# VH-VL binders against a2bn08: the designs that were tried, part 40

Target 1, 238 residues: a2bn08
Amino acid sequence: MAEARLQRLLRVYVLDTSALTDTRLRSLLGSGSLDEAVRRFAELIASVRIAYGVEVYMPPTVYEEARRFLLSNGVTVQSFEALAAWITIKPPTRHEIRIPASIVRDYVEEVRARLARGLRVAEEHVRRAFEAGGLYAAETASREARREKLGAIIRGLRERYREATRHGMLDSVEDLDAVLLALEVRGVLVSNDEGVRRFAEALGVISIDPPKFISVLQGLLRHSKTGGVAREEAHSTS
Short names: E, the ipSAE of ESMFold2; O, the ipSAE of OpenDDE; V2, 0.75 times the mean of E and O plus 0.25 times the DockQ between their complexes.

## First folded at step 11 (VH-VL; framework fv_emapalumab)

Design k13 (at its last look DockQ between E and O 0.82; V2 from the best seeds 0.66)
Fold by ESMFold2, look of step 11:
Structure k13 (fold): chain C 238 residues (1-238), chain A 121 residues (1-121), chain B 111 residues (1-111)
Amino acid sequence: as target 1 above (238 residues)
Amino acid sequence: EVQLLESGGGLVQPGGSLRLSCAASGFTFSDYAMSWVRQAPGKGLEWVSAIKGSGGFKYYADSVKGRFTISRDNSKNTLYLQMNSLRAEDTAVYYCARHSEGVPDYYFDYWGQGTLVTVSS
Amino acid sequence: NFMLTQPHSVSESPGKTVTISCTRSSKDIADNYVQWYQQRPGSSPTTVIYEDNQRPSGVPDRFSGSIDSSSNSASLTISGLKTEDEADYYCQSYDYSDLVVFGGGTKLTVL
């Protein structure tokens, strides 16, 4: 099974949402619009599948998240569907996937640490609000000024809390599904999210970022003896 | 008695590679996260990398990402640091440090004696 | 990322009290625990304060730590200075992104 997994690592990829939303993809695909980049991405995936049998997977949860993002950012339904036609949409078989207990234990300890950091952030912002209440009391500030100050403190709390508890950590079911699918199909995870990649690597899943993914696929086509003129023309024309 | 003993330091050319080891004793090694911390000659402490008890979760300072790989073998009670693409700026004494138990924000409760890495052309 | 700034050196006579500051450049000092390490010449570091103000077993009670949110700083205070306290002292804290950061270090000289 080691030899079969090595062959899959050359030919099997799983995308998370960041693989489709990375802003560097437009320039890497030589596109002036996100819609054009999506069409060229579809052509790239199609070409490597035909020439090398490269398979690209995506969980349904990631598919829906990516669809919402792309359509809201100027990608036409036609372009998105052209891309999706070359991606295998498959849910991870969650009830069959096994994760080592030691990995779960480490993850639980990390969650505890982040919850404690979040509490410390909250305590600091309660202190700031108490001190601001002394400066912005009704006797010394308008009600609008007090509302503006309170709003600023709450926005600061939310921003700092998110940084303390979520940044650099796997914290969504969409990202978990991408990792689980990559584990199940023994594929390479494509993501630019450090927390998602760290969790994948802890399970023995190899991960690469989206620019590297594009570079690998483009490199395959440049060296392919089966890469025809039509495929090369599709890559050079926009 | 907790003991940490680093080894594998030495002189290496820029662009070269070196693997450090840290032999641990006196505690249940797999229960503890571990770090590498370095100190350039005459300079302060700089955190390099950390690894959780399972060996699965790994963390790196920006200055070493992509060049250094932390690992552990819990059956041999040994922490490793594989250093590739070495630069003169990596010259330092490298310490093995144990993370504290039972706290969300760990501290380094035990330190080894360090091993010197010199990167010179 | 943030920095922890310490004075380069401090000096004081035996029996007196010294305070070493550790100022955080961004984000709040109170959001993450601050640790303090002592390093004697030729030796590896040892912990003298953890979790802002806790002493490990065996550290004398004349070592104390504190946090000042208004100046965004932590302090290590050593009272009743002894010649054995002569060392470099480092503060350490964390970024929310799981990065560990040390201060630049303070050389304490006991004259």
Scores: ipSAE 0.553, ipTM 0.788, lowest interface PAE 1.9, mean pLDDT 87
Fold by OpenDDE, look of step 11:
Formats: structure tokens, sequence, C-alpha cells
Structure k13 (fold): chain C 238 residues (1-238), chain A 121 residues (1-121), chain B 111 residues (1-111)
């Protein structure tokens, strides 16, 4: 049972958005463009599907996000469709999946902590704005200068706030869907987000990063070529 | 009264393994995140690993990632640290520490007395 | 990832005031709370300051914490220095991934 489970774990994968948007994928797939990388990735998935029955899943929410991202970054519709053809789009059965309340509790605590950090960031930026002259410095500056200064502060606030509240945690429903789907299909989650992977681990879901995923698939294909030659030589000597 | 008692320390060869335990009492163990913090002889404090109350969320320092595993048994009020592939630089007193409750950013409010791990050939 | 840098040692006479600095290498010191721990020789660490400037019960008001955003540093100030204050002091904070980071520690000698 343990061996069968391990074998199944090696054959079923669930991709989150980062699995397709990881910047390292280009180099791993030997591609000069994102479009080419996607095509090569499609071929790789196709090959392992055919050779070993590897199944690759993606929630619809992740699919849409990935689609938008890839098409907006120069990937052709044809290349994207080529990839999608080998990916099973499946929503997790959310109403049937159970999450231990203790995990939910810990997650709520994490969210609360992150919100508090966001507040600190906001307070700091208010202080900075005040020290930079606040409303008084604005009286001597041109309207444009004031606007620019305010804009810079707001941009800084947004960036820092985002980092403080979202970095290193499960922060999207798309990612949650990926984790839930992986749990449901008893697959390996492919993600480069440590927060997502941590949450997955909490639920007993095994996760790997996109480079490891590519390496695993490529490795599978290398071993299939060597096993076929050994069987042909054994039949010729009998 | 909150008590934390570490055990399992000792002498081990490089490449060896060791499992540390921390017995907790005087509080609802499952409600608190726990950490391991180590201190090499004559050196400063180094955070090693943390685990939340559920036991599901685990955190590791880069220096121990892939080699150490933190876990807990809430039914036994015990924190564990499985240490594999031990190195000389892992030699330290290992403390278990409780994270405070009710604050967004946890601080260590209680510490054990520590257990000594010596990695030497 | 960031580092917290502390002076290796500080010394002062009894009754005087001493300040130990803790400088964050990246981002803002105010992004996360800073804690301070005291460790006497042969003992476990104890908290003297949490959340930048809060004191646990039992910690005397001679201990205070502060944050200086301009220098990206936290400071532990001990007024009315006593012989019993001789110890190693560590600052601690978190990164955005909730990884715990300690400073290198400061040895305080009471002359």
Amino acid sequence: as target 1 above (238 residues)
Amino acid sequence: EVQLLESGGGLVQPGGSLRLSCAASGFTFSDYAMSWVRQAPGKGLEWVSAIKGSGGFKYYADSVKGRFTISRDNSKNTLYLQMNSLRAEDTAVYYCARHSEGVPDYYFDYWGQGTLVTVSS
Amino acid sequence: NFMLTQPHSVSESPGKTVTISCTRSSKDIADNYVQWYQQRPGSSPTTVIYEDNQRPSGVPDRFSGSIDSSSNSASLTISGLKTEDEADYYCQSYDYSDLVVFGGGTKLTVL
C-alpha cells in the first residue's frame, strides 16, 4: 500500500500559477522566449503522459490566472492551447473537503499577525508623510510637486503593505484551490510559493518547486530510453 | 507554572542523527507555537525551527532545512526535533521556547534549560 | 532575509545609563516588532522587552526599548545600571516569512 501510494504520488501533479510563471523555467527548458518555454513544457508533459501515464491537473481558477498572465506576456494562443491540451482542468470538490479546525485556527492567527504588520507599515508611512512636511510643505510647493510626492508615498505604502501582509503565506483563492485539488486527487503540488507549500504540508500534501518538477519529468524520460534497449538485447540472445 | 524541559542531547558523530524532546507543562500546549533555538559554545542565539499549535505549519532556518524536522505530539505535550546529517557546526545547547499568545508578532516568553548536542568525530 | 547587527560589547559603571543598538540590514526596522532578551552566564534567555518597548511583568522600568527609523535601528536602554544587569543581550525580530532572526548579541559589562 505504501509503495502503491508512492507510485501514485509520482504520477499525479497539480500546478499552481507559479508552476507556469516561474522565471527559472526558461533556462530549464532551454528556451529563449516564454512562448517557446510553454511549448517545450507542453511537449514534456505530453511525453510523460504518454510514456508513464503522468497526470497533470489544474483548477479552473489557476487556469484562468495562468492564461491571462501567459498571453499578456507574449505567449501565443496556440502555444497556450498546446499546453492546456495535456492538463486536466478540474475544480476541487470544496464542499466535501475537510480541513482540520486546528489548521484553520493557526491560519487565522497568521492572517491576524499579517494584518497587524500591514497596519504598522501604514503608520510608518503616515509618519514619513508628516515629517516630509505634511500639509504645510504643500503650501509652498506646486500642485504638481505635491501630487508627485504624495504619489511616491502612496506607491511605497502599497508596495510595503503588500509585502507585509501577503508575503510567505497562502494569500489567494487560486492557490487554495490548487492545494485542495492536490489533496483531493492525492497528487503532488507544484509551487514556488513557500506559503502555499507550507499550507499544503499542513494538510499532508507533498509539494515540489517548479524546477524540481521539470527535473523529475525529464528524469522519467531519460530512464525510459535506457530500459527499452536492455529488453531488446535480452531477446536477441535467447 | 509553565515548565519546559529539554532532553535527548548527547554526543554524536558527524553524519549521525539525534532526536530532541521538550516536555511542556503548566499550560495548554496545543494553543502555543513552539521553537527550537540553539546556542553554540561561546556564541549567540540562533533560531532553528518553529511549529504552530496544530503541528501543521512548520518553519526552518536555512541552515537546517532538509536535515532537521520539527514536530509535536499535543496529546503528550511534547515538542520534538529530529536532527539528521548532523555537522560539527550543529554543536550547541538546544533550547525549546514558547511563543507568546495573543500578540501578532510572537516573542519567546518561556525558555527551557536547554540540552547539549555535541557533534564530534 | 535580513541581519540584525549589535555591538559585540558595551561597558558602563553602576548607576549610569547604557544603550545597546540593533540595526536591521534590510527593509525597515519598524516592519516587525523587536524583542530583547537577557542571558546571564549559565542561564537561559529571558525576555526584557517585547513589541519594541513593552516590558514583561517583573522587568524593572530601568529597561526600555525604542525604535529609530532614521537609522533603521532598535535600542535597548538600561538606566541606573546595576551589577545584576551584567549579561548578554540579544535583539530579535521576524522577516516577512515569519522566520525568526536574532542579533549577534551584546555583552554588557558593569564596571
Scores: ipSAE 0.653, ipTM 0.858, lowest interface PAE 0.9, mean pLDDT 90
ESMFold2 (binder alone), look of step 11: mean pLDDT 92; pTM 0.937

Design k14 (at its last fold request DockQ between E and O 0.69; V2 from the best seeds 0.00; counts 0 for: pae E 2.6 > 2)
Fold by OpenDDE, look of step 11:
Structure k14 (fold): chain C 238 residues (1-238), chain A 120 residues (1-120), chain B 111 residues (1-111)
Amino acid sequence: as target 1 above (238 residues)
Amino acid sequence: EVQLLESGGGLVQPGGSLRLSCAASGFTFSDYAMSWVRQAPGKGLEWVSAIKGSGGFKYYADSVKGRFTISRDNSKNTLYLQMNSLRAEDTAVYYCARHEGVRDYYFDYWGQGTLVTVSS
Amino acid sequence: NFMLTQPHSVSESPGKTVTISCTRSSKDIADNYVQWYQQRPGSSPTTVIYEDNQRPSGVPDRFSGSIDSSSNSASLTISGLKTEDEADYYCQSYDYSDLVVFGGGTKLTVL
């Protein structure tokens, strides 16, 4: 039972958005463009599907996010469809999946902590805005200069707030769906997000990063070529 | 009274493995995140790993990632650190520490530590 | 990732005031709380300041913490220095990935 489970784990994968948007994928797949990378990725998935029965899954929410991202970044519809053809789109059965309450509790605590950090960032930016002259410095500055300064402060606040509250944490429903789907299908989650992977681990889901995933698939194909030559030589000598 | 007692330290060769334990008492163990912090002889404090109350969420320093595994048994009020592929630089007193706080956690209680020596 | 930098050592006479600095290398020191730990020779660390400027029960009011955003640093101030204050002091904070970061420690010698 343990060996069968291990074998199944090596054959079923669930992709989150980062699995398709990881910047390292181009180099790993030997592509000069994102479009070419997607095509090569499609071919790779197709090959391992045919040769080894590898199954690749994606939740609909991840699919839509990935589609939007890839098409907006120069990937053609044809290339995307080529990839999608080899990916099984499946929603997790959310109403049947059970999460231990203790995990939920720990996650809630994490969220609270992150919200508090966000508030501190906001308070700091208010302080900075005040020290930079607030309303008084505005009397001598042009309307445009004030607008620019305010804009810079707001942009800074947004960036730091986002970093403080979301970095290294499961922060999207798409990513949650990927984790839940991986749990349901007893697959390996492919993600480059440490927060997502941590949450997956908490639920007993094995995860790997996109480079490792590519390496695993490429490795599978290399071994199949060597095994086929040995069988043909054995039949010719009998 | 809150008590933390580390055990399992000793002498090990490079490449070897060791498992540390921390027995906790005097509080509801499962309600608290726990950490391992180490201190090499004559050096400063270095955070090693943390685990939340459920045991599901684990955190590691880059220096130990892939080699060390933190875990806990809440039924036994015990924190563990499995250390594999040990290196000379892992030589240190290892402390278990309890996390406290609602926002950013701090360590409010520390054990007495257990010495791990990695030497050929 | 960031580092917390402390002076290696500080020294002062009894009754005087000493300040130990802790400088964050990146981002803002105020993004996360800073804690301070005291470690006497041969002993485990103990918390003397948490959440920038809060004192645990049993820690005397001679100990105080502060944050200076302009220098991106936290400070531990010990007034009315006593011989018993001789120890190593460590600042501690968190990065955005909830990884714990310690300063290098400061050895305080009471002359």
Scores: ipSAE 0.708, ipTM 0.870, lowest interface PAE 0.8, mean pLDDT 91
Fold by ESMFold2, look of step 11:
Structure k14 (fold): chain C 238 residues (1-238), chain A 120 residues (1-120), chain B 111 residues (1-111)
Amino acid sequence: as target 1 above (238 residues)
Amino acid sequence: EVQLLESGGGLVQPGGSLRLSCAASGFTFSDYAMSWVRQAPGKGLEWVSAIKGSGGFKYYADSVKGRFTISRDNSKNTLYLQMNSLRAEDTAVYYCARHEGVRDYYFDYWGQGTLVTVSS
Amino acid sequence: NFMLTQPHSVSESPGKTVTISCTRSSKDIADNYVQWYQQRPGSSPTTVIYEDNQRPSGVPDRFSGSIDSSSNSASLTISGLKTEDEADYYCQSYDYSDLVVFGGGTKLTVL
């Protein structure tokens, strides 16, 4: 029973959008285009599902996000649908999923820290604009020079604000749905996003990046071709 | 009075393992993020790992990712560092440190340190 | 990744003022708070400045911190230098990817 539960965990995966859009997938799948990479990914998933019963899930919110991205980047509808045919599209049952209050508290503290970082960035750029106003006064600088300087400060503010508030954080409902689904189905989350993986792991969800996912699936097929799964003792120690 | 007391340091061979503990008292332990910071003999300070109050969110320096695991037991007011695959460059005094405030990595209280020596 | 560079040592006479610099190698020093820690021989570090220029309770006002965006550096200034100030001093900061970095440390000698 412990072996059967562990075997299911090793064979159940949940993809976030990055699992389909990671730029390393083209080379890992030996493909010259994103469309070809998607087709080879579909073949890989199909093969391991047939040979080992590997289940691959995706929330509808992630599905829609990935579809928009891939079709906008040269993937044909036929190739995307071939991939999607091997993925189970399932919404997380959000109303039934429980998250420890202490994890929510830590997340609230993280949000507060990022808001404070954003305020600091804003204050710094206000100071830069005030200082620049003294250097680029109308008497000493052209209208074009003053406008370009202000524009550079605003662009810098926007860039730094995004970094300060969003980098490395779970900040989208699509990402949250992937984590919740992985928790619900007791699956391994596949993502290249550090913030998404950190949040998943805080909830006890095992996560791997897309290159590792591809490597695991390819390894399963090589083992199948060489005569069978080696007997391995993988047991819970809890 | 805030107190942080590290233990579990010692002599270990390369490739070996140790588990460090940090006993906390004088504050509500579960409200605070904690870090491990190390200092090789005669060298400067190097941040190693951090963990948020719940124990769920964990952070690691690149030099220790995959080898070290930070954890905490809030019922025992204890911070842990499981160190595996130890290398000579891991030789250091290991301090536990409390974060003041959230996410800004201001360490307001430090323990006395425990020495880890990795030598063959 | 980024580095914080400090002078290896500084020295000054009692009663004088010393400044210890901390230069950030990439991105703006002003983006993330800088802390300063004092470590006396054989002791654990203690904080003398947090959030660029704030003093913890019990730290005398002769300790001050500042940021200079134009040189991309932070500074710790100790005025009215006392023999008890002889210690190693570390600056520390972080980035938005949760990388925490200490400076290499500065040994302050009070002659």
Scores: ipSAE 0.594, ipTM 0.810, lowest interface PAE 1.8, mean pLDDT 88
ESMFold2 (binder alone), look of step 11: mean pLDDT 91; pTM 0.932
ESMFold2, fold request of step 14: ipSAE 0.449, 0.469, 0.491; ipTM 0.757, 0.768, 0.780
ESMFold2 (binder alone), fold request of step 14: mean pLDDT 92, 92, 92; pTM 0.939, 0.942, 0.935
OpenDDE, fold request of step 14: ipSAE 0.699, 0.679, 0.657; ipTM 0.864, 0.861, 0.857

Design k15 (at its last look DockQ between E and O 0.67; V2 from the best seeds 0.00; counts 0 for: pae E 2.3 > 2)
Fold by ESMFold2, look of step 11:
Structure k15 (fold): chain C 238 residues (1-238), chain A 121 residues (1-121), chain B 111 residues (1-111)
Amino acid sequence: as target 1 above (238 residues)
Amino acid sequence: EVQLLESGGGLVQPGGSLRLSCAASGFTFSDYAMSWVRQAPGKGLEWVSAIKGSGGFKYYADSVKGRFTISRDNSKNTLYLQMNSLRAEDTAVYYCARDSEGVRDYYFDYWGQGTLVTVSS
Amino acid sequence: NFMLTQPHSVSESPGKTVTISCTRSSKDIADNYVQWYQQRPGSSPTTVIYEDNQRPSGVPDRFSGSIDSSSNSASLTISGLKTEDEADYYCQSYDYSDLVVFGGGTKLTVL
């Protein structure tokens, strides 16, 4: 029974977009180009599918986002389609999935707190701009000096506002779909986004980052007997 | 009146484990985020961990991440801290604290009496 | 991570005014609320100031808090100093990444 439960945890994974766009993937897959990395990723997924029945899912929203990113970054359609052939594209059944109301309540409180923090940042930067206006009166500073100071205040506002409202929070429907799908299929979520992973884990979904995912798959293949698709090396094509 | 009562402290060896409890009364426990804050002997206060009202969203200081697990049982009005892989640096009085507006604002309006954890070989 | 720096100790006579400073090492102190806690020997901390300058119910109005953006610091001011005010005082703030930081603490002695 323990082995059956462990095998389930090792058999089903759900990818968010970061699992395909993580900048470490080229290095982890030993590739000189992103296109080569995608092909090696496809071979890795295929190998564990064949040897152990490992299933990899993604929602259509994540699929489209990842496709656009990869194709715009030099991945050929052929390489992407080779990867996609081993991934199950499935939308979460949103109208049937249940989330505890207390989790939603906590999330709403978090959003409200972040909005309030953003307002505080804005108010402080308005105060700084007003104070700077008194120090940079025309008789004591050039017009160019005044523009430079205002620009610095605005850049500071934008940086602090982004930090206050977005850091460490689930803030996209694509990421939500990945979490919901992982919940539905009882799979492990693969993501490098702290906010996405925190939300998933609040719902009882196990999550790992993309380097760990690659490590787990490679480890599975090292335990495979003859008849495996790969010997810890990607299948090479001419 | 709001009360927070910690328990479960004691002497443990390095690498050992200990579980702290905090019994809450006098308020709707599930509406409030809760934190653990510790104070090493003769030293200042250090925040350890927080948990939102649902029990699903959890936050940890870097010094304890991966070793400590915060949890709550809202049916028993009890906050927990599971401490694993304990180190000498974890020796402290551990306080249970209530966040008045949620963990994101970290205003601790009520504190327990604390429970002493000593990690010594 | 950021630090909050407080003087190690301050002292003053009964009836006088004392100010305890709390300087933030990075980012603007005004962007995140500052709280102040009092801890008497052998006791748990209690809140004396929250949200920079607000007093909880039951805290005397001789306790006040302020923020100075130019020095990137917060201050706790205690006027009409009483012997019962002798305690350790901690400032506390947070970061956008959910990092909670306390100052090192200031021992207030009432001579």
Scores: ipSAE 0.520, ipTM 0.776, lowest interface PAE 2.3, mean pLDDT 87
Fold by OpenDDE, look of step 11:
Structure k15 (fold): chain C 238 residues (1-238), chain A 121 residues (1-121), chain B 111 residues (1-111)
Amino acid sequence: as target 1 above (238 residues)
Amino acid sequence: EVQLLESGGGLVQPGGSLRLSCAASGFTFSDYAMSWVRQAPGKGLEWVSAIKGSGGFKYYADSVKGRFTISRDNSKNTLYLQMNSLRAEDTAVYYCARDSEGVRDYYFDYWGQGTLVTVSS
Amino acid sequence: NFMLTQPHSVSESPGKTVTISCTRSSKDIADNYVQWYQQRPGSSPTTVIYEDNQRPSGVPDRFSGSIDSSSNSASLTISGLKTEDEADYYCQSYDYSDLVVFGGGTKLTVL
């Protein structure tokens, strides 16, 4: 039972958005462009599916997000469709999936902590704005200069606030869907997001990063070429 | 009274493995995150790993990631640290610490007495 | 990732005031709370300050914490220095990537 489970784990994968948008994708697949990388990725998935029955899944929400991203970054519709043809789009059965309340509790605690961090970031930026743009500085500065300064502070606030509140945690419904789907199909989650992977682990879902995923698939193909030659030689000697 | 008692330390060769335990008492163990913090001889404190109350969410320092595994058994009020592929630089007193939630974040409010791990050939 | 830098050692006479600094290398010191731990020789660490300037129960009011955003540093101040205050002091904060970061520690000697 354990061996069968392990074998199944090696054959079923669920991709989150980062699996397709990882900046290392081009280098991993030896491509000069993202479009080419996507094509090569499609071929790789096709090959392992045909050879080993590997199944690759993606929630619809992840699919849409990935589609938008890839097409907006120079990937052709044809290339994207080539990839999509080998990916099974499946929503998780959300109403049937159970999450332990203890996991939810821990997650809520993490969210609270991050919200508190965000608030501190905001408070700090208010303080900075007050010190830099105090009433006295405002009287001597042009309207344009004040606007620019305020804009810079707001941009900084947004960036730091986002970092404080979202970094290192599950922060999107798309990613949640990927985790839930992986749980449901008893697959391996492919993600480069540590927060997503942590949440997956909490639910007992195994995860790997995109480089490892590519390596695993490539490795599978290398071994299939060597096993076929050994079987033909064994039949010729009997 | 809150008590944390570490055990499992000892001498191990490089590449070896060791499992540390921390027995907790005096509080509802499952309600608190727990951490391991180590201190090399004559050196400062270094955070190693943390685990939330449920045992599901685990955190690791880069220096131990892939080699160490934190876990807990809430039924036994015990925290664990499985240490594999040990290196000389892992030599330290290992402290069990309770992560207490303040108003906005966590801090270590209780510490064990520590257990010594020596990695040497 | 960031580092917290502390002076290696500080010394002062009994009854005097001493300040130990903790400087954050990147981002803002105010982004995360700073804690301070005391470790006497041969003992486990104990918390003396949490959340920048809060004292746990049992910690005397001689201990205080502060944040200085201009220098990107936190400070532990000990007034009315006593012989029993001789210890190593560590600041601690949080990094979004590394979670928990300790300073290098400061050895306080009471002369």
Scores: ipSAE 0.611, ipTM 0.847, lowest interface PAE 0.9, mean pLDDT 90
ESMFold2 (binder alone), look of step 11: mean pLDDT 91; pTM 0.930

